# VHH binders against F-box protein At1g48060, part 31

Target 1, 365 residues: F-box protein At1g48060, of Arabidopsis thaliana (Mouse-ear cress) (q9lnf6)
Amino acid sequence: MKPQEEEEKNENMARKRSKSSSSLSIPLDIATDIFLRLPAKSVVRFSCVAKHWSSITTAPYFTNSFETRPNLLFFFKEADRFFVVTVPKPNRRPNESVSHTSSQILDSYQTPYPKHSCFTIKTESVHGLICFQRGTKPIVWNPTMRKFKPLRKPDKSWESLTVFLGYDPLERTHKVVAMPCDKASDECRILTLGSADQESWRTVKTNYKHHPSRGNRKNNYGPCRCINGVLYYLAEIDRHRLIGKFAFLGHSNVKNSLPMWVLEGEKKGEWSTYNFLPLSHYDRRLEFHFKLIGITNDGELIYVPNTVFKTFEVIYIDPIRKTFSLVKYEGVADKGFRQRNGLGEDKPLRGIQYSPNHVETLLSL
Below, E stands for the ipSAE of ESMFold2; O stands for the ipSAE of OpenDDE; V2 stands for 0.75 times the mean of E and O plus 0.25 times the DockQ between their complexes.

## First folded at step 18 (VHH)

Design W1 (from V1 with S52T; framework vhh_6qgx_2; at its last look DockQ between E and O 0.01; V2 from the best seeds 0.00; counts 0 for: pae O 10.8 > 2, placed apart)
Fold by ESMFold2, look of step 18:
Structure W1 (fold): chain B 365 residues (1-365), chain A 122 residues (1-122)
Amino acid sequence: as target 1 above (365 residues)
Amino acid sequence: QVQLVESGGGLVQAGGSLRLSCAASGFTFSDHAMAWFRRAPGKEREFVAAITWSGSYTWYTDSVKGRFTISRDHAKNTVSLQMNSLRPEDTAVYYCAADEWGQDDSKYYDYWGQGTRVTVSA
């Protein structure tokens, strides 16, 4: 009978496969499940010891399934080195309106810092990546994998540009969007990361000529956000300040065209203002020592100290629930951290920048 | 034209030493981090050592730490790799590379040399 012979052939083939002298010590599906539960740094270390582990952790299914909580990045430069620290946002207890807690950092590292690089203009963190620009050359950073990737200039003829970072949740890909910012234009350039031609830009036309806001050197954040596959940014058409948006919602039938682009700002009553209580409402002692740097994806205001010397504390305020949380992060700025990193002990850390809402990603740049 | 030219490779007994040198031209040497990579027969290229543009920070792959020393000479536009206590596993073609960022992954390096062969016999 055919079924019995087929079962014997399949069993023989399975036995030959299982008898390989180079086989894994752990079944592949079990190893995959274990890796999905580990911190990103542990996954990276395991991937360095064997090729088959690396093939698991770099596969699209694994990288798309790897999930972490949003964190706050704290980074600064010293000489030719760039220091990066990742701190978690502790959850608040449901009935506690004021909280003072301590937390450990999740990770810290240092990498080379290019002599002529400037991190003054950057995007927000979007699904684990941050984009900077140097002149008209975009630079993508994966803080989790500790990698920078300079990209090809979007257009050789552009003298200035603004770069945005977006994420298409349907295709699970990052998009880098570049627009000229000194003159109104109806053309932009889009590059999809994670493909064989991620240095290839495609041209996309918008419905209207406009120019986006260029990043502000003082704030280090361009005025944009990517939310659920839609990039929102400030723009100007003629004399009117407006909000532009691009939707990265799946599959466009027309190459080099986005499915939707909308300007908002002329319609009365479409935008609302929200009034938030100042920091002094929650603790008057803190009003002159902390500054607002951003807001979490959950809507919490983030205040950081003006100076980081021997301690590092961060304030999280939920302006809707009207809650206050002060977190002291251990393992940063203290004597141990400074000695471990070759930093001086007698002066504050300088040039500190922050990026809220950072999730870890294993995407290889 | 941009050039990185390695020298100093050769045949050496296990436990011996070699000094590799890389002469750089055609780009601003003082603006770049410098690195050494190696490729053993039948294997992929791997990171060995790197040094920042200022020379103030160096880092190494674990297998060579404590045995290899990278250094640079801004006056001569050269980078060197002193390799001590050599092992047969260090047998490879060694490549000099330059990049403003100086990362461990070879895909991020702008400029490459042709390589110099190092063979370590028992």
Scores: ipSAE 0.050, ipTM 0.538, lowest interface PAE 6.3, mean pLDDT 74
Fold by OpenDDE, look of step 18:
Structure W1 (fold): chain B 365 residues (1-365), chain A 122 residues (1-122)
Amino acid sequence: as target 1 above (365 residues)
Amino acid sequence: QVQLVESGGGLVQAGGSLRLSCAASGFTFSDHAMAWFRRAPGKEREFVAAITWSGSYTWYTDSVKGRFTISRDHAKNTVSLQMNSLRPEDTAVYYCAADEWGQDDSKYYDYWGQGTRVTVSA
């Protein structure tokens, strides 16, 4: 209870010190409230207008309080351009078993493709940040701020490593975790993001040697899940036992079912397995055209098209309620989108990467 | 001009081994994931194996796991596929492909080789 009170006191002190600049036409508290209600894009714009606004929007109390709804983020590369698109998750329609709806995109932008970057190996979106891995070098990305931060190698001796991204809800900090993946090890490297001090990797030892898995790149968005500050990942002990479990989805052709591992309860390590109906149950044809990429925080399975040409459609299935929702997102991949962005009309969008449950953060990297 | 040239295909008996090689040119090899695909007679092209730009990560289709190994040589701009314990079902034309993303879906690959035929006899 004590550390939270000190942080609140420090935040309150920081709020009091900012009172002295007489020239703000809008009181700091009011300005803060206004900004918290604005879209992230707008907040970023305002921060560029005046230093005093920037001081608000960069303050920890503000960045920690800024919350957005989870959305679907996807990105792709075309030539030397990097495209980023955010689409909203549709509202649940509990009374409809099958629905077809249209939605607009929330945001889209393009930026020059970062040099020497690889976006193939990525973590899940964790509190608004995504970590990429290029070899042994992690790269942290804030899609909202449109910034990339290359990190130092966690260990020069590691030739093969896996990188995880977590969030510590107590410290309110992102942590990058690196482990070797070519051998069993009881060591991991942890880097805390945002620390004023020279971001240094610290070594943490585990109680056992384990071999973390890089996971299957098919039908998932990473081999790790961060749930309430805990990283769950697949690992082997002596190649015989799986030790780290994470929520994952898979398809079993043998059982014609979709197995899902779900963390249940407040206790760490309580997992349940569920077998859900595959996409083919709803429409056999869809299975050939759509792929599973993950599950929403609300428990809906997310299916995205294998090929994006003229339209962008996403299927959301509640496996418990057995509801099916197809959402057509306008402004993606259509003629208008392509024309605006100088993309060809005759080629599908390729190499689309997806980050479900993405929230926006104003954190400066 | 981008070129991917496969070699190493041939006839082999079941249980045998082959090593395929692909020589890449005309693009930045170190910035691209490399992959092998195959097309069996009467079937669609399917993913076999891929390797990231650095070679630090490899992944395989389930049917070849433990039997096939993909590797790359940056000095030579080559990607290789070591195929062990070959089965008749592995009979196909094998294609080398390059993509910055390294995808399982062939649709995302811009650069393709002409292919090399692998025939596994029973």
Scores: ipSAE 0.000, ipTM 0.296, lowest interface PAE 10.8, mean pLDDT 81
ESMFold2 (binder alone), look of step 18: mean pLDDT 83; pTM 0.845

Design W2 (from V1 with G102A; framework vhh_6qgx_2; at its last look DockQ between E and O 0.01; V2 from the best seeds 0.00; counts 0 for: pae E 7.2 > 2, placed apart)
Fold by ESMFold2, look of step 18:
Structure W2 (fold): chain B 365 residues (1-365), chain A 122 residues (1-122)
Amino acid sequence: as target 1 above (365 residues)
Amino acid sequence: QVQLVESGGGLVQAGGSLRLSCAASGFTFSDHAMAWFRRAPGKEREFVAAISWSGSYTWYTDSVKGRFTISRDHAKNTVSLQMNSLRPEDTAVYYCAADEWAQDDSKYYDYWGQGTRVTVSA
């Protein structure tokens, strides 16, 4: 059967069901409004019970209109299981410079992962997705839908890979950018997620042969950030460090030229240094126990504990308004959480990684 | 070359039991998760059960929880599906699959067996 005829038949079937069952059949516009106001987990659960509801929640209009507030996501591995926890950013009273609060986690789950996987998640969550890699094979993760999508290798001849995730706000598509990292190169590969029949890698040339920087293993945030369709990443050219810039400009293809500017070293960059008060300004002893992992979209610095044993506390600092917030999260790291998840009770959680600014997305991988 | 060979299917009365087996070769068995899918006539493959590469984590579709048990044997390179309390709705061709992830969506699997038929009569 032809795809166009199948789509028309499915649409007619949905309209027929809605009309013929008025007391049990909610009109389409009302059902859509109801689903748009539900949490993502509820939408997924209700979509599993009927084709009619699934057709609403998978439609482009619905998925593009669905929105949740940003959260902090953290995750870690134990044996062949991958544990994921979502915590909310606290609401802060206006004109309160210091706060200490408690909050509950929003969600937690566990999922299998492949043997020999190396988590290299140093990338901020980008519009609800996280990209990492295993060797030279990129992997995209939707934590909301609890799905992993392994991608084909960008190039079979590459012995090394660095991957970045970006988002084009005009096309409303994610783009994966892949580069070799074993030597300087002026070629990269771009893949647009969700392309119907032709999701494939495209070759793009850059303005400079460069070597993308993978960052330091001690930092728990990625060496890159995507802002309004522009991917910024650290790079090195001929012994100097630079910021690479890759723009997504509302096209199905990514431009084949990247402007690059120097931010560090003896060469003046296109950027200015912005200074923030250190954690020791607020309490000198906290700097020993906490590390900076990122910044919220609202401009708050996020500090997490170096080790997580029986309690989990996060510090949020607004460096412009000079506010300090410490949040103790309940329902994680404690005895109950460890027992429910079959974790050891007498050791800290290890290998924790964090993704700030994570929004829930219903995007199907 | 990779091969997955299912066995143990057949005709069984409702309420009965069957044990399916899948012999794997041509890849490192201990590196892969294993799964069972099934296909009734005129339908697409649907997920039944999966087991992690170590064997320590298993999961099932809701309609078979409590009735089916997946297990693996690294010494024999086999995965098994013990099916108890069978119902006519379980009638299908059952397929063994292997992948590093073993997700519950059949589109992510490259390695499949030829299938073994299970018929459950009333």
Scores: ipSAE 0.029, ipTM 0.494, lowest interface PAE 7.2, mean pLDDT 72
Fold by OpenDDE, look of step 18:
Structure W2 (fold): chain B 365 residues (1-365), chain A 122 residues (1-122)
Amino acid sequence: as target 1 above (365 residues)
Amino acid sequence: QVQLVESGGGLVQAGGSLRLSCAASGFTFSDHAMAWFRRAPGKEREFVAAISWSGSYTWYTDSVKGRFTISRDHAKNTVSLQMNSLRPEDTAVYYCAADEWAQDDSKYYDYWGQGTRVTVSA
C-alpha cells in the first residue's frame, strides 16, 4: 500500500473518529423517514425545533408524501374562541351487527376566532384543506397548520357566488372554483393554490349555462364533492334539470328510505342509486336526536347528535352490511373538557360544523 | 481512487442560469447521497442541496429553494445542480460531496470535489 493510500486511510479514519464525538445529527434521509411516520402534530412541533427539520417538512416531496387516515373533524365557536376537534373513525368490526364503543379524541385545540370570518358556509375537507365563504370572498383553512388564508375575490362583477374546493391529483394542487349562483352561467373562475406566482383567477368555460347550488348552514355536506380530481355539484340547467352527481344521501319521508347516489367505476358518469334504511329502522328514538352529516370513504353513514351537552356520540351505519356502531368520544363536551376550556357546564355546544373524511396536511398556505 | 470532479462553473449575470455537474468515480455511486456545498469569499462553507441515494428525496437550503434543482444520473454517475435566477450572493466556489447519508453538515461527508467557481455579476 503506497504511503499516500495509508495517509488517506488514516485521514479518513481520523475523520471517522472525529465524527464520533460531534453532536449526533440525524441524517436527512433518516429524519425524513422518521417524520413521515409521525403524527402531524409531532411533525409540526419538530419543524419548530430545528431549521433543517423545517426544511424537510416543508419540502414538496414530504408534504406530498405525508398521509393520514381519514378522521372526523368538527369545530364550533364559543364567544371569541374557535374550537377544533378531531376524532378517529372506529375500526370496522365485521362480525358484529351492533356495537357500542368508546374512543378518545385525536386532537383538540382552540384559537381566537378569526376576525371577519364566517364558518357557516364551507366546502368539504379536500386533502386536508377546507374552504369557507364569506360573501364573495373565499377563505382557505388548514386545520393542521391552524392557518387561514383569505383569497381575493374571483370576480368583482359577481354579486353572489358559490365556492368549491378541489384537488388535482396529477398536478397535486388544490384548486378553488368559483361560480355565480344568482344566475345561470357558463363561466367559472379557478384559482390554483400553492403557486409561487401571483395567485390569479383564471376563467374556464363550461359547455352549458347552469346554476350551481349554494351551500347553506343546514347543508353539512356542502353542494360539492371532489372525486379523483373531478368536482361533482348540484346545479340547475334551465331550471328543469339537476346536474349534480353526489355520493350523498337524502332522506325520503315518502318511501321511508335513504336514497344514495354512488359513483361506480372509473368512468365518469356512472352512478347508481341505492335506497337504504333510515336511522329509524335501527332505533326510532335515535332519529329525533341524530342527524346525518355524511358518509365515510369506506361507505358508512355518519350520524351526529342534534345537540351536544354532556356527551358526544357518533353513529356509524354500514347500510350494505346493516351494521350499527355507536361511538362515544371521551374528552368532548364532558365536564373535563368544559373546565379545561372555560366553557359553562349547563350549556349545550351549539353550531358545531362537521367535516368527515378529513386528512391532515402540512401544506403551507 | 475516489474522485469527484465538478464542472459548469463560470461567470453569469444576475438573473442568469448555470448548470453544474459533478462526475463521481471510485465508489459505489448508487449507495451514496450526493450534495452540493458552497463557500463564498470570507464565509464558511455552507450547505446548498442534497439528493438521496435513490434520488427520491431532495433537500435545499432556504436561500436557493425554488431556484436551484439537484438531480442525479445513475447511468453516468453524475450529480447536477441547475441554478436559475442567480443572484450576486450566490457567488461562491461550489463543491460536490458524497456520503452514504444526506446531511446538511459538511463534516459528515466522506468525499469532496475540488470545487468549481461560480461568479454572478450584478
Scores: ipSAE 0.125, ipTM 0.620, lowest interface PAE 1.4, mean pLDDT 84
ESMFold2 (binder alone), look of step 18: mean pLDDT 85; pTM 0.860

Design W3 (from V1 with S52T G102V; framework vhh_6qgx_2; at its last look DockQ between E and O 0.01; V2 from the best seeds 0.00; counts 0 for: pae O 14.2 > 2, placed apart)
Fold by OpenDDE, look of step 18:
Structure W3 (fold): chain B 365 residues (1-365), chain A 122 residues (1-122)
Amino acid sequence: as target 1 above (365 residues)
Amino acid sequence: QVQLVESGGGLVQAGGSLRLSCAASGFTFSDHAMAWFRRAPGKEREFVAAITWSGSYTWYTDSVKGRFTISRDHAKNTVSLQMNSLRPEDTAVYYCAADEWVQDDSKYYDYWGQGTRVTVSA
């Protein structure tokens, strides 16, 4: 066999080997269906393995279709590390007035604490994204993708602003809204995330000047709620009127009740006030150790410990059914968790921030 | 004063076409999403189509997909609904609506027109 025939065979074999790019023999539709059924962390991992898979998982049709159940996300900083933990909400037990259960965490990871980031002021989790604010700069965070995206300042002239995060349910886009909070204004800046057009802030004018409230670390509820594409937030008009109502929970010591504002009716802006029993009604001792952080989408009040040391327990109360559920989450703050993460055994976890009703999104920032 | 004025409604035979138009005034048109809703006799108002402030994205109810097209003209402050292949079930009063946000629920839209009647005969 002449040397030329061997070279042609080797070139043809090399060409055949180059064409055998292992075309993932899985049809696109099947692959899509499979990925939609996987945990988000698995999908992300698969996306790193093959370009073809990445093309599926990054496509808008996929990211828009990917849905997870609402969970409780919390995070905290220790030294130069940022810890993120997701715990599931337990299923309701309609036949039990009081329940004590144990649950495992869904996910936990740590990352280096992002430089020049502040996690003190945050929005609610909105369709899987959370927005932080450092000064006049918003930072969008995708906990699932473990990515942070600093945004440019909405307005250079504003010295103090508050940032809200919303979601357009029809456009299926996140919108960041910024308003001055040092003065009454009829202007806001809106940035649409993922817009092919250069992420530019647009100006929207309101019909009245108002002074929106700024969020703080102590405000577990955040300053704003996004409900079906509408942002509701606390604001003052002429210091006499409160506008921008949202589902609000508070405690009235005078009435020994838990007031709740609920959006009702067919008209925009119709709210009802309900008074529920406080935590002390169920157990007086718990009132000193737990704090209210929000309400689940299915209507349960969420109480978390003031201090997390050896255990992490969450109380869920249905205020209508008057059911009480204490859930101990294993793998959080315990000896094993601390050892794995290089945390001290004798120190409480501090500065924990909570995001109820958190869903996972594969959206690229 | 905010005004939304619909036009273009009328009687059409099944399979025919109509183009609805809505003229907007009294607010910043370029900052608002525009939508069309319809109310059939004996039924509740339902979402038909919406378009974002920039016109970059459109949304349609399933029953009108492929047949209806929403568009907007910023120069004229108008939103249009091209309705093709009309069916008797499309018979309704069509309303133009505006809001800063795109909404799938009519209760969240701030501004409404008076409506224009579309009748599709069998």
Scores: ipSAE 0.000, ipTM 0.269, lowest interface PAE 14.2, mean pLDDT 82
Fold by ESMFold2, look of step 18:
Structure W3 (fold): chain B 365 residues (1-365), chain A 122 residues (1-122)
Amino acid sequence: as target 1 above (365 residues)
Amino acid sequence: QVQLVESGGGLVQAGGSLRLSCAASGFTFSDHAMAWFRRAPGKEREFVAAITWSGSYTWYTDSVKGRFTISRDHAKNTVSLQMNSLRPEDTAVYYCAADEWVQDDSKYYDYWGQGTRVTVSA
């Protein structure tokens, strides 16, 4: 899916539906269960907002996770093993608008995984954890501790679901939210990670039935984003998309600009579109070989290669400061890495998934 | 419904060998990783060895590496633990466990056998 075009189309549909009495808003009960409140001055850290909003991102009410320098995880499956590589975001020297550098990977490991697992349907990394699912069983992953924790099915009668992962910075707990996605529903399940007596699913109902979005594996987008204790996700009501969104990027066939949706103002539902230069502005050949996978908490766009064969390069673009960094990461995809890991030397690595903004955590699952 | 039944425990002299077996039923064996844990008297249950659903990956605690071998037989729905060069410190009740993930912490396994006692005499 192309969330920017779908969001703009859905906003137009919401305007048209609001002229009828059947228009619906984003479910407030879900936000309340994970979030204490929506701060009026809350600033999305990666929203590419003016300097005065950047002062808000340094306020003490932000989580420790946003103050720690995050890394980029990439991972893939081969046979019955799951390979994980952690790469650092490069240190930027002042005054460089364009940078080409090399860096070493921080860590790599391999671990077994269960048969029939699909890691392409996953959440973003939230305060050091990632949640994915196998069928209707959510699975929490701590990449730092190299541990997976399968959770009980939220509801045995659900044939499909979408999983969200959030973090409550005041309680300092993770919350897993599950919603059925095969039909519109006003019912979800919430589980607080922590002590064993708090790891039961509880039912929360909303005032409106809706479909959550599963995410887009082609563009490596997760189904939601949790920022400063607020979970934002796409949903559909009565065949119209209802959008509660923070900054995101979608690829489109528009040649001159790429829209980015940014939450603006003090009130819910106020959105703005920012246009930034496409990758082809910096180098036309790069657009055919790289794809956008996300944005760092600091507001940088992350482009990864479509194919990882002998080299691994990542492009970081700050659309506000107009900076471009290309980093070649050594110690991955090369002959040494393949030999150490028993991988073939003549094929690209396949099925690579990426999780930006990963913060190390020693949390025991 | 799910059953894991261990067998092959017994008394053996130090330096000897013993082979444990675990018969599995009530679940799709080929979808599960299998593990062995052990508990010495007055001790916590500790990880011994695990094997992936495919059988391609095995994992051992350090104290048994090179002495114990875990294997599985998909035709018989069994997992085995070949224990060589046994020491008195290996004396414990050995438990078979099943999970879809390979884990070295007992709290993450949902299915357990009753256990089989292994006694290694000096």
Scores: ipSAE 0.011, ipTM 0.416, lowest interface PAE 8.7, mean pLDDT 69
ESMFold2 (binder alone), look of step 18: mean pLDDT 84; pTM 0.848

